# Ledger of designs, part 5: VH-VL binders against a4wlj5

Target 1, 172 residues: a4wlj5
Amino acid sequence: MTCYKLSRRRDLFAFPYPLTVWRDPPRSVEVVRDFVESYDIRHIYTVGDVVTRNFLEYGLAPTSVAVDEKTRRGIKVEGLGLYKRVIRVNNPPGYITEEAWAAVEEAVEGGVLIKVDGEEDMLSLAFIKLAPPRSVVAYGHYLGALVAIPVDWYRDSILRLFNYLEQCQQKA
Key: E = the ipSAE of ESMFold2; O = the ipSAE of OpenDDE; V2 = 0.75 times the mean of E and O plus 0.25 times the DockQ between their complexes.

## First folded at step 14 (VH-VL; framework fv_pritumumab)

Design Y3 (at its last look DockQ between E and O 0.76; V2 from the best seeds 0.75)
Fold by ESMFold2, look of step 14:
Structure Y3 (fold): chain C 172 residues (1-172), chain A 120 residues (1-120), chain B 107 residues (1-107)
Amino acid sequence: as target 1 above (172 residues)
Amino acid sequence: EVQLLESGGDLVQPGGSLRLSCAASGFTFSSYAMSWVRQAPGKGLEWVSAISGSGGRTYYADSVKGRFTISRDNSQNTLYLQMNSLRVEDTAVYICAKDWMYWYGYFDYWGQGTLVTVSS
Amino acid sequence: DIQMTQSPSSLSASVGDRVTITCRASQGIRSWLAWFQQKPGKAPKSLIYAASKLEDKVPTQFSGSGSGTDFTLTISSLQPEDFATYYCQQYYDYPYTFGGGTKVEIK
């Protein structure tokens, strides 16, 4: 029964949570690399085509990734070809569908590329909820910054956003 | 194709030193953690050490901590293991292993290994 | 340290047999366990990651299952090329540790 859709207070979902990096790549990726090495982070999850390509291009290969491919058809073979388990899901804008949620449940264990038909941005919340300890979830802010959430420090704060979601009619 | 080629294994006396190398090709070396794993003759596998893609984070098995130093030169695509104060129980084939990702812990590629013998 | 107890240490089997190898961790490791195959004089070959996910180009007679502390490698129908030693490895936390190995021999 795990399906959510955005209901109210959309403004809170756009808050630039710590750590927000206002630097262009590769410098944005380098800040996250330093953070993950300094704090013994073991798992990196990226949500979004641009974030994912930047992390792969600048040498911080994520544990699992989610992309929608809408901005450009085609995936860099050497980059996304790393992920040997590919899960395709439908996820309309503003939703975390049952199948998307299930895909994230598998992806947090590593080695998964989630290809989203629809929009992938809400999957960052699923990753933040489901990721193991010592994880960072990275996604793009609409103003162009890189947001990297260390879940050990911010999971509980971010999960309050689920109070502004409602459950969908889609069943588990 | 990913290739890992170890070298530098030799016969050495207890208390001696060796430096092992692993030449890497077929992938972007700096994007992946690397490990050394060893196997004593007729025995099982033992993880020895790991290093992050940048070289900024290292880990060691307790049996080698303080005696072995892992390092990498990303400009030369080479992983190193400096082994000091060698003991007879360090006798093993030393194998270079590539992490699947920046720092996941599953090894997707292995080298053939280089034999280190500590005796006399 | 996380101890990995692998059983049996050896077994004899015939081509076509179903073979089961078990690995038990001394604490919960979620699904962060790998299986490797090693033939005499050769490097280990990766078979399974994340307890149950088959590595590329690994034959489909291999499968893995389990989570937490108890894990199983199954060879559904043993082939001549499957006679080898098999190791489990946890990658949950440092130091990474291997099981003692299971030598699969021809009867």
Scores: ipSAE 0.662, ipTM 0.843, lowest interface PAE 1.7, mean pLDDT 88
Fold by OpenDDE, look of step 14:
Structure Y3 (fold): chain C 172 residues (1-172), chain A 120 residues (1-120), chain B 107 residues (1-107)
Amino acid sequence: as target 1 above (172 residues)
Amino acid sequence: EVQLLESGGDLVQPGGSLRLSCAASGFTFSSYAMSWVRQAPGKGLEWVSAISGSGGRTYYADSVKGRFTISRDNSQNTLYLQMNSLRVEDTAVYICAKDWMYWYGYFDYWGQGTLVTVSS
Amino acid sequence: DIQMTQSPSSLSASVGDRVTITCRASQGIRSWLAWFQQKPGKAPKSLIYAASKLEDKVPTQFSGSGSGTDFTLTISSLQPEDFATYYCQQYYDYPYTFGGGTKVEIK
């Protein structure tokens, strides 16, 4: 095996990696619960239908959620009645619209269900940007894992990703 | 319908011990944090303690740290408050409160409370 | 600890009056403030969460405003059933703390 030495960008290796759980529920939710309690996380946000469903079903109700109600698997998310404020937004795939930003801004305060017409994936970045300290943003990875991002550890790194995003006009 | 019913309030002497219970119904008990809040006669509300849905995390007011212990039995849908080394200033109606979410901090439901009197 | 200063401690008003209660936090708590109503011998009732969001089945004469350190509960037109004591509470950080309360009495 080739020997490797860290010479530059030491910050990349000092970076705490996000919590990635390759287990199915209920164990995946239990792992996140233990993480939340161990690190004294006080705000939980989920982006995605499956993740939201699992959290609600297995007793880790998120503070606020974003869903598109278009699960590839035809899965209906139950328990959404918990959220007293419902906001509907248009958000095309690969975008964060102004409507989406406004919805997330309200949602970080808690008790909000964002119903997304389009795709909700990019709203994870919005939540990470706007979430208060001691927050976790959870979403489903395309490979099937549950990802939970502790915002305090990752916010700055993720904000750098915005440098690669372009300002756009909202599609009418 | 959500219901919270406190019990265990009594008259005790200073230095004594008492255990309060809160029986919960109408919701999935283990999914929500629970708190105790107390109110001295003719006074305002004071937060006492909180416990996570699983029971794995607890918080206490400084006024009760080291003396009070919050716990829960999720199989029985019951919240507990063990009070040791009671003081006269602990005299109050003790109310159990339900968190709206797993860990949000807003209380959406309250019990009627149980009276604890500490007197010589 | 975050101190909550509520004012006034008491006020007298008539049915139909506009009532305003203020709560100030010793530090910024964003919008993580709740308002509760309590009648004598009864459990507290939740009215407002997130500073301005009305709880279910709460009459529309109640409203909340504010962010950061200054918050206000407003009863636009006082009803007979609104005579009670009101409390603010921050849930920004532990320990959770309440205001001293405001007793709204009939004039």
Scores: ipSAE 0.831, ipTM 0.909, lowest interface PAE 0.7, mean pLDDT 93
ESMFold2 (binder alone), look of step 14: mean pLDDT 92; pTM 0.920

## First folded at step 17 (VH-VL; framework fv_pritumumab)

Design M2 (at its last look DockQ between E and O 0.63; V2 from the best seeds 0.76)
Fold by ESMFold2, look of step 17:
Structure M2 (fold): chain C 172 residues (1-172), chain A 120 residues (1-120), chain B 107 residues (1-107)
Amino acid sequence: as target 1 above (172 residues)
Amino acid sequence: EVQLLESGGDLVQPGGSLRLSCAASGFTFSSYAMNWVRQAPGKGLEWVSAISGSGGRTYYADSVKGRFTISRDNSQNTLYLQMNSLRVEDTAVYICAKDWFYFYGYFDYWGQGTLVTVSS
Amino acid sequence: DIQMTQSPSSLSASVGDRVTITCRASQGIRSWLAWFQQKPGKAPKSLIYAASKLEDKVPTQFSGSGSGTDFTLTISSLQPEDFATYYCQQYNDYPYTFGGGTKVEIK
């Protein structure tokens, strides 16, 4: 029953929200790890193949992850066997579909790999909204930085982006 | 395949010291918190201590605080427990346990354990 | 520190019986609770994580429920291999704590 699509102000979705780390891996992952330890973060969620690969490779095993079906062709992510639950969803660009939303609801409890047919980047907003306290949601910025959102400090500010989404059509 | 192999259990007198080791293999050791859990003969499970993947954060049960020190050597894939001022009630099988993720708290792998006996 | 009160400490049951084991946390732990099975001389075996999610290859007679402070492990129809000791463990925060255990014995 929860479905959103991007309506306006796409520029705000590309803003490099704090904490944005302008370093290449492994240093970018090390910065997030130091933050996770310093602030007692207990849940780490990654959205995107590159971010997920870097976290798994450089020693910061995420609690749940979302990647697309392109892992086999463009960006190879090793170590996904860590996740005992695999949920496949359809998610067109600019959407958070009902099935993607439901997958994130399950994923915030841990141990889930979401495989997205379409684009996964909007799922970072679902993670930010649904994650428990003491969570970090990490995703890639198109300019190459790592964005890591500690939800305890920035959830409310980031969720203002929902003002620029519309609910998907209900009547069939 | 993931393996956790404890060693260093021994018979020690009250007030003595002992250092336990857990050799880890089959996974990226530094990516996960590591834990010690103990079980006294005929008794239930008791969580003892944990250490973050980097080694930068440590945690202890009240029963061992100030007497036990957890550490890890990520270059040797080894977890340690230094036990000082041992008491008879520390007698237990000590079990190494791997966190499923960096911090989660559900243990996806357990070692076989090493027996520590504290008696005169 | 979060204290876990597990009950009963032991019970006797027959094959086919429905068994219910409870754990109560001294403060809210959301869904951050696991259930383990242990047979004599063996390492603990995981059954359930996140209060209700079955571990791989765990038989479907096992189920978990609850959130917040009150949690239940149910064995819907006890099998011969299910006679063991069961523990809950909270993992909301350090120090992690286990319930005292429930020994399930043959009547």
Scores: ipSAE 0.736, ipTM 0.878, lowest interface PAE 1.2, mean pLDDT 89
Fold by OpenDDE, look of step 17:
Structure M2 (fold): chain C 172 residues (1-172), chain A 120 residues (1-120), chain B 107 residues (1-107)
Amino acid sequence: as target 1 above (172 residues)
Amino acid sequence: EVQLLESGGDLVQPGGSLRLSCAASGFTFSSYAMNWVRQAPGKGLEWVSAISGSGGRTYYADSVKGRFTISRDNSQNTLYLQMNSLRVEDTAVYICAKDWFYFYGYFDYWGQGTLVTVSS
Amino acid sequence: DIQMTQSPSSLSASVGDRVTITCRASQGIRSWLAWFQQKPGKAPKSLIYAASKLEDKVPTQFSGSGSGTDFTLTISSLQPEDFATYYCQQYNDYPYTFGGGTKVEIK
């Protein structure tokens, strides 16, 4: 094997990488469950229909969820009746609208189903920003993996991503 | 309909042991954390213990730590509380309480409780 | 541990009265505060979660407010069935802790 020397960008190698699970349910949910229990996580938030469905189906009910009910696979998410507060928001792809922010602000307190007209993926950043300590935000990666972000470890790093976002008006 | 039914309450002497059970129905038992809350006669409510849906994580009040053990059998939809080295101050109605989520801390359903009396 | 101080310990009121019960946490608990009602010989009943959100099938005369350390349960117009003991509970962190309770009695 080739010998390598780390001579630059040591920060990339020192960066704590989030939990990324390249397994299908139920194993993916089990891995997150074990993580949650091992690190004494208290709050779980899911973003995405498939992720939310899997968590509910395999016994890791999220505190609050964001879904768009427009699954590519026509998947119906069961068990959403668990959430007593339903908030509908418009959130175009690539945006975090003001109403989306407001919904997430309420959702971090628990028991909220955010129904997103548009795309919900950006709401993961909102949850990460607003989540209380000892929280995990879980979402689906486009390559099929389950990503779980322990907020206390990654919030600051992830918030730097906002430097690449532009402020906009709600009317997108 | 969610139902929680406690059993196992009895009269025991100080230093004795007792095992309580809570039979759960009407929901997916393993998906939710479960709790024990107790109430001494004429007194307020006191949280005793909690257990995660899988049983992999447990929590205890300082007053019972080292003496009580919470557990669950998800195949039987049953929550347990093993109480050892019982003290007179452990005398209370022990109530089973369901967590709203896997972890949250809001109890959306309560059982009627079972009376444990510790007396010489 | 987070201490919950509930006041008053008891109060007398009449049907139709406005009743206010307060709960103070020894440290910030955000909005993770619940209110429960308990009648003698009965299981507690959940009324409010997340400090201000009404549980299903709970009458609208009940309301909760507050965040951080100071919380309030309000019964806008006391009904005959509302005479009971009320408890606050924080679920910000383990150990979960309850207030001492407030007994609402008929005047």
Scores: ipSAE 0.877, ipTM 0.935, lowest interface PAE 0.5, mean pLDDT 93
ESMFold2 (binder alone), look of step 17: mean pLDDT 92; pTM 0.916

